VH-VL binders against ADP-ribosylation factor GTPase-activating protein AGD1 (AGD1). Designs and how they scored, part 10

Target 1, 225 residues: ADP-ribosylation factor GTPase-activating protein AGD1 (AGD1), of Arabidopsis thaliana (Mouse-ear cress) (q9fit8r1to225)
Amino acid sequence: MHFAKLDDSPMFRQQMQSMEESAELLRLRCLRFYKGCRKYTEGLGEGYDADIGFVNALESFGGGHNDPVCVAFGGPVMTKFTIALREIGTYKEVLRSQVEHMLSDRLLQFVNGDVHEVKEARKRFDKATITYDQAREKYLSLRKSTRLDVAATIEEDLHSARTTFEQARFHLVSALSNAESKKRFEFLEAVSGTMDAHLRFFKQGYELLHQMEPFINQVLAYAHQ
Below, E stands for the ipSAE of ESMFold2; O stands for the ipSAE of OpenDDE; V2 stands for 0.75 times the mean of E and O plus 0.25 times the DockQ between their complexes.

## First folded at step 1 (VH-VL)

Design s7 (framework fv_siltartoxatug)
Fold by ESMFold2-Fast, scan of step 1:
Structure s7 (fold): chain C 225 residues (1-225), chain A 121 residues (1-121), chain B 107 residues (1-107)
Amino acid sequence: as target 1 above (225 residues)
Amino acid sequence: QVQLQESGAGLVKPSETLSLTCGVAGGSFSDYYLSWIRQPPGKGLEWIGEISHSGSTSYNPSLKSRVTISVDTSKSQFSLKLSSVTAADTAVYYCARGFYDILTGYYFDYWGQGTLVTVSS
Amino acid sequence: DIQMTQSPSILSASVGDRVTITCRASQSISSWLAWYQQKPGKAPTLVIYKASSLESGVPSRFSGTESGTEFTLTISSLQPDDFATYYCQQYNSYSYTFGQGTKLEIK
């Protein structure tokens, strides 16, 4: 084998740089998305608070036979409406909690998130790289005047350093690939789960209001008489 | 190792519904999208549709009105129903695992062995 | 839908030859293209993904390139196991579409 073909460190470093650039781009996009998710969940929380305020205000028109105003303005049906509106409010709060748990919390974990395995693999690789580079420097500096026992030691050190470097390289690549796949699957599952949460939210709201339809029609008919 | 296996009736009468199932073994069901792909005798490959672990589906527009894909996570299987079949639906039907690639779409890294469905009276 | 056109439809070659199969997309698909190998009576198997990435376990004699909407699959030194039909697939947008196939046969 040609000697130059045995040195693959520059190509490996180029590949690592490319992977690091991709990881940084992913981190920045996740950070942007995280900020959007926080704004969305804040809006859902404010919406829930507004729902409670609306229901509390409407509650003053609900009541029984002992309140002439409540009797005149729908009484028992108004009570059914306030119960339904509170229920819809709780669905909104459940949605907020689900979005926060399934998406926002997960996004925080990989925005500048430290994966222990990757950190340890990087430290091991960095140390192995330094050791290998130093061993190569000594080997390439061997002279005719170098003692045979010293030359033999330098050759053994080079072989050991290369083996350690190759093992550390393999472990780092494996750790990075596993971490990236994990983040990709978790991200897609979190987004899909969030969409499923929205589907369930609207479905539950629709079903509740659909059950209320006879009472809605009753009040509308009464108002139009 | 991941294994996919198609099963179902190999003969379906015209105008009836073709029904197939795909059993998935050896991998996490929730990490992948699962697709149905068909190949008429002597012709190329045609994507039918995909389903996620959560039941979210996407269908080939040319088949959408006739296709339903469903998933049963408790049995680790997903199913294909194709209604109102004609001789043109005669094909080898494959199930395949879709692998994520940079949030864009899916290539298929594992395929079932395929099952021939003939539409004939 | 995005149309995928392969050329040639049939390619005759000898063991040891360098062969190239081409796939053209009707519109930009970036690098979102896969190549599959299908032997008679068998299911397709993945060879290349993301235009140029070699699938694990696939021999290094296989390679893919991209140039705009044109993609190629190259086999640098054809082996007997390589005689099969090859399909390209775009996964840039729904609906996923395949090329019509290129049958690689012995000369």
Scores: ipSAE 0.000, ipTM 0.383, lowest interface PAE 21.8, mean pLDDT 79

Design s8 (framework fv_siltartoxatug)
Fold by ESMFold2-Fast, scan of step 1:
Structure s8 (fold): chain C 225 residues (1-225), chain A 119 residues (1-119), chain B 107 residues (1-107)
Amino acid sequence: as target 1 above (225 residues)
Amino acid sequence: QVQLQESGAGLVKPSETLSLTCGVAGGSFSGYYLSWIRQPPGKGLEWIGEINHRGSTSYNPSLKSRVTISVDTSKSQFSLKLSSVTAADTAVYYCARDFDWLSYYFDYWGQGTLVTVSS
Amino acid sequence: DIQMTQSPSILSASVGDRVTITCRASQSISSWLAWYQQKPGKAPTLVIYKASSLESGVPSRFSGTESGTEFTLTISSLQPDDFATYYCQQYNSYSYTFGQGTKLEIK
């Protein structure tokens, strides 16, 4: 039969199964990546909380009576250290915010754009499949006694349904292919942006600590005595 | 948390148009389809149709000639119009959201609103 | 349209019982089936999706299985909160269809 593909041929069934598995795999990978991003930003937040705790402890220590180190170097050195640590904390919070927005926003843009198009193409394909199957059933039920005008209408409906079905299948395959090709670009861009944010963070941290190197050396020289 | 809430007239006269609105709070329209589903008193569930944030619709073939679903993303709402109603259209009408971009099952449902068709 | 048939229509059981509800599709739907729980006067709530996947927040006593076109929902140790009407839904094909429902009532 000309319409053997709609008859649930082994080849057609295998192609549909493969496409459905590919779409589900893409969905699972996006979900797992999102969960990983959430865990990473949570860790960055916990790190910031620890930094605040350390700065608070250092400030409390600096106010203590008869502390040899604090007395020897005075408030200016302690003040420089606490200011530097608070500044580093601010850099960590900026890093956390940038990572959160960059990874989450990029993933959501991909899902809302390319992945959403796959869903629409899938539903269109399902509808076209039902319509084509119904039209074919009517065509196969035609008898010699069927009126010519009725038979012509059924044949015309079958042709239209087949064309719509083939177009919908093509669009679904194209949407899946497009999403597959774009997923690499979207993830690589999100990761690259995240690496750039880390580069900026370490550069800012280095510059601040480098300015403090003379004071660090003075404390180390004192401690070595 | 996503919350859906139906609103509209609970009484419609035979041959008139049934009109309902569903408000969506706490979530995005993007990446989801939003559906209308009805349940006649003491009977099972019947899917009416769906719409996405771009206004793309699909309708139950048995109701297609009478159904129009529309979306207003600025108000986070979507609406149902069912024309030429009869007593058979008396039902609790629910709005619901599909779970995911591929999945066409419903994870969030409105509380439902009873629409009675009587003169 | 794909017809979904549930059995039994009414099931009477006691707390602690193991209960099984069946749903049959008129044609192949792969694993594209969801189960919903509906309590009197309330909207349905999702219990299981993709035939056997448990929805977040649903107790582990609920489970789903599939065999060809036959699907089952099992509650391993029935609790008072489980008395409700259960519906299956296929989402393999456009024009989603539901089963007629199974009412789980107290014995």
Scores: ipSAE 0.000, ipTM 0.415, lowest interface PAE 17.7, mean pLDDT 79

Design s9 (framework fv_siltartoxatug)
Fold by ESMFold2-Fast, scan of step 1:
Structure s9 (fold): chain C 225 residues (1-225), chain A 120 residues (1-120), chain B 107 residues (1-107)
Amino acid sequence: as target 1 above (225 residues)
Amino acid sequence: QVQLQESGAGLVKPSETLSLTCGVAGGSFSDYYLSWIRQPPGKGLEWIGEISHSGSTSYNPSLKSRVTISVDTSKSQFSLKLSSVTAADTAVYYCARESRYFWESYFDYWGQGTLVTVSS
Amino acid sequence: DIQMTQSPSILSASVGDRVTITCRASQSISSWLAWYQQKPGKAPTLVIYKASSLESGVPSRFSGTESGTEFTLTISSLQPDDFATYYCQQYNSYSYTFGQGTKLEIK
């Protein structure tokens, strides 16, 4: 948005409102995404509990050192399978932690920092506008009969109020523009980081199970016979 | 002290163009936006559009296809043209000046208003 | 467009009463709201601007407040000269829109 090309007019105010509404919508969308991710991390935690239940069931079926069934079905292989499944569960917890950490350190920080700055900049702009309005009113009310020293003071007050107003306007425009620019990068970073965490999870899981492939094949061969 | 005064025909036939002029006296013309606002008999206020001294305009979207506002800086006046009028366009038409503060669009001075009746 | 809903439509009161008129915006307009007074057969006159700023020459008994999208105009001690129709107007967004009006009449 090119505010330098706009009058200090209703159009300027409408553009400012549009950008402010965009920043608020961004905040709400980021918050909804954060809540969705919290639900996803809760699901990963429940998945870990289910994994533990599955491992416990396998151990109860063939986990006793004095169990003839365990020995008959290849005891050491079964033990290696339960160990591998517990490790996969641990990888799921690492994934959950990484996803949660990314949102806490990135997306939530953006919401609390940059969007809050827009609101603060707007409040400063509103105050500066009122002050400038009052100073301009006094200046426009000056008469030819007004004492030169009084007129000089009013003119200096107007200049100071105008400078403060211009600075507050620039800061508000900058805050709105920065918030809008950052929405692209923060969202993309959160999504990309989540995808990277999943890549690491699947890679670790694959590598562990790939090492178990000979044992998996042995069990399948026994079943085939 | 600022004075605004509307002028123009008080009776317009359906399908014709309503034309009004507002004369502005007693104040600086160049720093202000000027608006047209209408009020149908017994009803509320409706903003029509605004114009700057340089001729920049903004119109009510519901009227944009029918409305044209123009300014004549040499005569310190601005004008409204509303085409294809119907009975629904019968109203008191006001010209008004926006605040002396260029970022404010509230109306600090109003003309007395002129009734325009759309009738055959 | 931003819709301005004004209430009540008609308000009956006596001289000396405290009266409050409410205006609600359909979306956020910050403080960009003005209040006008219109007497029968006359043009509207500005009373309040920027939600709570009193226009020069308007009696101090008039005041405005804001809370989110809800705005009020209060007359603390009603005088005979105050019986009129009052309109709110938002000027945050193009197109500027007015409330439907509140007619303040003698009880």
Scores: ipSAE 0.000, ipTM 0.388, lowest interface PAE 20.7, mean pLDDT 79

## First folded at step 2 (VH-VL)

Design p7a (from p7 with heavy chain N31D; framework fv_pritumumab; at its last look DockQ between E and O 0.01; V2 from the best seeds 0.00; counts 0 for: pae E 29.2 > 2, placed apart)
Fold by ESMFold2, look of step 2:
Structure p7a (fold): chain C 225 residues (1-225), chain A 120 residues (1-120), chain B 107 residues (1-107)
Amino acid sequence: as target 1 above (225 residues)
Amino acid sequence: EVQLLESGGDLVQPGGSLRLSCAASGFTFSDYAMSWVRQAPGKGLEWVSAISWSGGSTNYADSVKGRFTISRDNSQNTLYLQMNSLRVEDTAVYICARDRGYSYGYFDYWGQGTLVTVSS
Amino acid sequence: DIQMTQSPSSLSASVGDRVTITCRASQGIRNYLAWFQQKPGKAPKSLIYAASSLQSKVPTQFSGSGSGTDFTLTISSLQPEDFATYYCQQYNSYPLTFGGGTKVEIK
């Protein structure tokens, strides 16, 4: 496999550094995007609270009294309106939750989980490289006059250091490959899922009001009698 | 690096008033919703009030509605709680809490609190 | 108001034990459930949000599960620093409400 020869090549070191730099640049963009998502979902949550407050006020205004206003607002007509308005509010809360789970959580996992794994894997790889280099220097310094038990120990230390280095290299490559895979697919999926959530939100609102349209028109015509 | 420092707790008589402050540092204060949470001595946590990042939306627990007013000054990085018509039941450590950004309604950073004692 | 019922109210455990704490909501709250740790005389510390998502910098022995009305905080292997009181909190709707707390004590 030529694993030991590859570990000294400019190609390997440059490729790894390039991938790490790319991951860090993406992390910074993900942080900005995450902050934008956070502000957006906070706004949706505030909007939901306002929607519920409006509906509760309308129900309270129309409830429980025998004057003409309360009878009109407490009757079946106003109940249909307040049910519809409450449903629209719940659509907004569903959208808020979907943006949080489909996008914000995934952005945060990339920043705090996947990129952190890359940084830790780099540290471990750097340590293992030094240990392997030292064991390799000892091995290359062996002479024919070296005692058999000393030579055997140096050879065993080299094999152990090489194994640890190979494991650390694989772990770093795996961490970078995982981050690259998430870059390709997870962000596309997250953004597309967020767009689908918006599509569903507006469709639900439209369909609800569209079904209400004949009723609204009849009530308006009656109110003008 | 996030820090929340409450102040203004005192001993007051029933019916009195008190204003609590929470000084924020280590983050962009105007990006976050904030809450007051209280803890009576030896008791659990009770949410008191919340305010949106701009101050445009406020919410209150029923036990304090009409008596307490939450506000903020984003230029001074300070959250306030104006407490009027205080009752013995309002005795607690009052804790300033920051919302966790994108998940409105729960808290990722907490202050140490300031003690409010209401007794005759 | 959504009542949060936390169980047990206290428990005794040894270092290395697996500890589970439950929290029940009086109404469905989907996954809008957070967990907090508080040591005597200290500020609360956030552990978990969205029922199962670990807050940044929180040790991995903590995990959360559940949805709807029934939720669980698990400490997989109790450490000396984990002896504290734990609270659940729903954020599905105002007013925000906390469970009564679970005190985890040294056995």
Scores: ipSAE 0.000, ipTM 0.364, lowest interface PAE 29.2, mean pLDDT 82
Fold by OpenDDE, look of step 2:
Structure p7a (fold): chain C 225 residues (1-225), chain A 120 residues (1-120), chain B 107 residues (1-107)
Amino acid sequence: as target 1 above (225 residues)
Amino acid sequence: EVQLLESGGDLVQPGGSLRLSCAASGFTFSDYAMSWVRQAPGKGLEWVSAISWSGGSTNYADSVKGRFTISRDNSQNTLYLQMNSLRVEDTAVYICARDRGYSYGYFDYWGQGTLVTVSS
Amino acid sequence: DIQMTQSPSSLSASVGDRVTITCRASQGIRNYLAWFQQKPGKAPKSLIYAASSLQSKVPTQFSGSGSGTDFTLTISSLQPEDFATYYCQQYNSYPLTFGGGTKVEIK
């Protein structure tokens, strides 16, 4: 939804309010999504810790490269595996960071920045409207018998109030348009970027483990003898 | 002095048509949005329609959508309400009101109204 | 649509009395509320806009208060010319809607 014109219309104020309501709904969705994102990133962090714990446990089990137990359980291959898992852990951390910056931060920025600006602009607009209405009433109440100096003051006040009102209206429309623009494009970029981050994560992990595939097959073959 | 004078009210049969006029004076007509409000006998006020200063934007109550058309001639300082497919429930005094600029929906001046009676 | 519930529908009062009329909106309308006075056979007269702003040339015994959903019109000291029907009206959103009215009658 866009404002084609800033001209007076019976629907103009309602249109603005509708857009504000939409922005508020989006704000609420953003907060819910943000909560989900935070849980996800926390889970990724915990997962990383768990992964490292597993790797440490596995290395401890092996006892080192020259330990008979390590040799019995694939020796060098197990070492390669633990190294790979540690590296994959780093990929997970990158993913966590990307989700945090690409999604969580942007969601918060929308809530605390863009929507907040709309609310502040509305307050200014409402105040300016009242002031303008009052100034207009005074102007319309002028009589022919009114002193010229008084009339001039009232006219000046009207002009000032009108200007302020117009500016406030413009700012509110601009803030709403900005919020709407973000709804259409900014979040798409954030989500698509996050998808790409996930793809990269799994691709990197796969490529790394794929390099081990011949060794894994070798160990499996030996185990089945 | 701001003055709004409605005319065109009449007795019509259901399904009939009627055009109301509101002559405005005492202010720059083209600077203000205008509205029609009606009041059935012994009842309260009901908003009917609104039009922007230029006439480029209009709005209607659901009860009259598709049947009534609001328009204006700024060169003649006149507001109009074309009423088609009139119903008995449309019987009311129709009042034109000046909408304060940039504060749509607030009426600072009202006319005396013109009576529209829809009856068989 | 926003429903405006006005109370009471009627009241009897004497000159000099304090009169209070209430209007409740079915949803938040901020301060986009107006009060009107109507005498029989006469055009409505605007009294208050923006919930609490007095219209030009309106006597000072009239005052409005409220925001959000609950609003009040107060006549501090009822004058003989104040016997009439009063309406609240929201202009927060279309369709514009009025309260049912309050008739202030002589006791």
Scores: ipSAE 0.016, ipTM 0.553, lowest interface PAE 7.1, mean pLDDT 90
ESMFold2 (binder alone), look of step 2: mean pLDDT 92; pTM 0.927

Design p7b (from p7 with light chain S53R; framework fv_pritumumab; at its last look DockQ between E and O 0.03; V2 from the best seeds 0.00; counts 0 for: pae E 17.2 > 2, placed apart)
Fold by ESMFold2, look of step 2:
Formats: structure tokens, C-alpha cells, sequence
Structure p7b (fold): chain C 225 residues (1-225), chain A 120 residues (1-120), chain B 107 residues (1-107)
């Protein structure tokens, strides 16, 4: 959403307040989503550790024994299976890293960075507004009998306060516009990128296991001998 | 020193029209946003309408939107309120108020008001 | 619309008393809150803006505080000229809205 008015009016304040409230509500939703993402990526990491443990156990069971039963589990074909299972584990770790980078980190940056900047810009704007109002009151209270050096100081203070006020207003508008832009564009991109990462993960896993089908059949045929 | 002088209040029948004026003096009128505020007999204050320093932006209370028009003439230092389709509930003292410069929405000087009575 | 609720609607007090008037907004209005004084048959007089800032030439017995939704006007020691009706007004958003008023009467 873009601002309809740039003057500091109730309409402008209402628009700014609406955007600030929207950003805070989005921050709370992003925080809940981030916590869900952390739990998911932690689960993928634990799953990777478990995959490696399973493969290591399978190799130890079959790789060093020469009896007929152990040959069926640990021969050259079984070694291909343990290599493939290890690769699937690495695909899971890649997925974990992609979700963390594309979604979790971006959610956290919005929660801790972009909303903080809006709050700080609001504080500076409020201070500058009060200073400008005070300087204007002093200027309007000048009498023709006021000493020239006192009047000149009051006029300079008014000019400085007005300049600071306009700079603070521009900064606040910019911070709000940046936060609004993030919710429109970056979150849609992050969620879509995460879905694409899942697609690639399952595609790689399927293709690898599909390549193992001839070796599975070979082992089964040998075991029926 | 700052002076706001309203005029144009009158007795009018429902459905009638009336134009209020507020003559400003003692300050640079064209630097200030202005408002009309009304007070029904024995009641509190109600904001009616606001206009920016240049006249380029106007705002209205829902109760008067479409019926009242605020305007200003900065060369004559005068604020206006054109009131059409008047209703009995529009009966009030109408008060001209100066906004505090660039910061719209609150008032540092007020006129004495002009009485508008709407009755058959 | 932001509703402004003042309390009490009236009070009786003696010269020298400390008086506190409260104003509550139906939504957050930050510090965009003003206080006005009105005597019978007279125009309102501005006392406070930005919740806590005194207007020029306003006597120092008046003070304001609050932020968000809850605001107070305090008269630290009532003077004879302070018996009047007091209004709060928000300017956070249109429509601009006033409280219902608090009449401060002589006991």
C-alpha cells in the first residue's frame, strides 16, 4: 500500500498507524512461522544423523563377514545400496539448509530487523514533531520589542526544527514502505522457493532409488537360489 | 491578538441552506489549517470539517458529508462553511478553530461561534 | 471512529484541591491527545497538546500525562478561575473526536 497524502495530517497519521499495526501483526505471525520452521529443520537434521547411523550399522553387519548369509547382505551390490542410502541422507541435509536460508533466516530478519527500524523511526519522528511545535510557539510569541539577537536565535531554531522534522518524516515513510514491500514480495518468494526445494529433494530421492531397482532385483534373484 | 470572528448563523427551516464565514486576523492565515467545530445547546463539542492551509485537502464528519462544504479564501483571510440540506440535529453554535500549523487535527485558537437554529 | 470517554462527568472541589480528570480512547492514539477548558458562554481554551505539553500562557497548575489509551489532566491546586468544563480530544485519525466533558464545580 502507498501513501495517499504526504502532509502530517490525521489522514497521514491514520495511514501510518494502519501500516504500523499491520507490520506488528505480521511480525507475530512470522515469529510463530519461524518457530515452526526451526522445529522442522531440527527434525531434518536429526533425521540425517539417524540415516548415517542406520547406514553405518548396515555396513558393519554385512561388510566384514564371509558366511553365505552375510554375503547376501554385504556383497558388492549391498555396498551400492549403503552408498545410495548415504546420498539420500545428504539430500535431506541440503533441504534443511535451503529451508533455513530461504525461509527461516528471512522471517527472523523481518521480525528482529525491519520492525525494529520502524519503531525507531517513529520515536525520532515524535521527538522532532514536539521540538518543531515548541520552536513554532516561541516564534509566534515574539514581540516587536524582542531583542534582535534573541529573535534571530528563535528564528534559526525554528528553521532547524522544521528541517529535522521533515527528515524524520521521510525516514518514517521509508521504513514503513520497506516493511510493506517485504510482506508483498519477499514472503511470497520465500514460500515458493521452499516448495521448490522440497520438489527437488523428492525428485532426487526418487531418481536415486529408481536407479537401484535392477540391483534390488539382482539380490532378490540371488537370494532365491 | 489572534482573532477569529464567525458570522452567518441564522434561523432556517429543515432542508434549507446557510453559509457561515470566519474572518481571521492577527496571524498569517495562509500558513494554517482550519476547522469548524459545533456545540449543540447543552451538549459537548463535535468536529465538523477541516481544510488544509492551501485548501487542497478537506475532511468531513460522517454526519455532514455530502451536505456541507468547507472552503477558504486566503486573499481575504476568510474560512467558509456551506451548509445544505439542513436538519434539526444540525442546530448548534458553530465555532471556527485554527489548527496548529502543519500539524493538523488540534486547535490552538477558537472563535466565539455563530448560532445556527434549524426548526420549522 | 475513536470514542473518547471522560470521567468523571462532573465533580465538586474547593480552591486549593488537587483534581484529576481521566480520558480513555477506544483505540491506541499514541500521544495525539489535547485538553481544552470551556467556561459557560465562552469559547474553548487550549491547555495541552501531545498529551503532556502545555500551551503558551497556560498556568503551571495544569499538567497532562498518558500515552496509548489512558490519559489524565491534573490541576495541582485549583484556583477560582479553574472552575469550568474540560474536554479531551484525539487527533490521531479522522474523524476528530472529543470526550463528553468534565464539569468542575465549586463545592
Amino acid sequence: as target 1 above (225 residues)
Amino acid sequence: EVQLLESGGDLVQPGGSLRLSCAASGFTFSNYAMSWVRQAPGKGLEWVSAISWSGGSTNYADSVKGRFTISRDNSQNTLYLQMNSLRVEDTAVYICARDRGYSYGYFDYWGQGTLVTVSS
Amino acid sequence: DIQMTQSPSSLSASVGDRVTITCRASQGIRNYLAWFQQKPGKAPKSLIYAASRLQSKVPTQFSGSGSGTDFTLTISSLQPEDFATYYCQQYNSYPLTFGGGTKVEIK
Scores: ipSAE 0.000, ipTM 0.465, lowest interface PAE 17.2, mean pLDDT 83
Fold by OpenDDE, look of step 2:
Structure p7b (fold): chain C 225 residues (1-225), chain A 120 residues (1-120), chain B 107 residues (1-107)
Amino acid sequence: as target 1 above (225 residues)
Amino acid sequence: EVQLLESGGDLVQPGGSLRLSCAASGFTFSNYAMSWVRQAPGKGLEWVSAISWSGGSTNYADSVKGRFTISRDNSQNTLYLQMNSLRVEDTAVYICARDRGYSYGYFDYWGQGTLVTVSS
Amino acid sequence: DIQMTQSPSSLSASVGDRVTITCRASQGIRNYLAWFQQKPGKAPKSLIYAASRLQSKVPTQFSGSGSGTDFTLTISSLQPEDFATYYCQQYNSYPLTFGGGTKVEIK
């Protein structure tokens, strides 16, 4: 939705409210998505722990480099495998960190920053509107018999109230425009960055294990003799 | 002149349901958020629920979440409160109020209220 | 939730008296405080918003002050029509919450 320049009118007010509601809906979606992101990053952490547990168990089974059992099970190849798995674990941690920073933090920033600013701007705008309405009513109530000094004060107050109103309106529009901009571009960057992080994770893991492929084949061949 | 007129208050048994209405006049209803506030007999005021101008956003007090539903018909200039699973502690005068903006929470006009009594 | 503590719960006063009602928030609410007047069987009436701003058509004997957590409603000279119950209300955050009320009675 694009904000069109509208004069202050009921239609203008309605449009602003519509945009605010859209921002609020997005806020809720962000919170839900954030929750999902948190679960995912927690799972990645737990997965890492499980991976390390497996590696430790495997190493314990082998009994170390000089253990006959380790030698019987292809000692050097197994050691390379456990080292590779530990390295892959570090890739998983990088992925976790990237998701947290590129996605989760940005979601929170949108919720706690951009949308919050819209809400605060609305409060100021509504307050300014009330004040402006009061000043306008006083001005309209002026009589020909009203003292000149009183009339002048009322006019000054109206001018001041109008200025404040216009400033508040401008700030609200700006906040809405900013939120809309974030909706279109900020999240795209966050999501695309997250996609790239996943791609790198799997690519690195694959490349590392692929280097072991000849050794794995060697061990397999031996086992089938 | 801004006017808010509540209706639908009645005597109901616990677990029953009731729908309240608030007819608005004297202003452009669709430009304003609306709220329900209740007051138990001899007690103070308690905010119940709020709804945005379009009805797209709603908020509820914890005491009524999952049981009450606020809605509106802008074509009819009417605010509604659907109350389900009513409890004795829900007994109160329910008042509709005009909110100057969702998330603003300032009420400049109030209705007279309608009495809801929940009793066995 | 933000708790609003209003004091006193009731007071007796005479016409012409200066009346002061206090409202304290459990946390900072900036100036997002409103005051309302309610007479028995009548709709509440908005008196003050933004802690110190007088609502349209409200008599000038009413005034509000305060920011943060401590707020005051003052009636400079009590009029016969001012005998009523008064409530403070915060609108800093949801849920919106009210003070317990102050009943101003005739001495």
Scores: ipSAE 0.000, ipTM 0.462, lowest interface PAE 14.6, mean pLDDT 89
ESMFold2 (binder alone), look of step 2: mean pLDDT 92; pTM 0.929

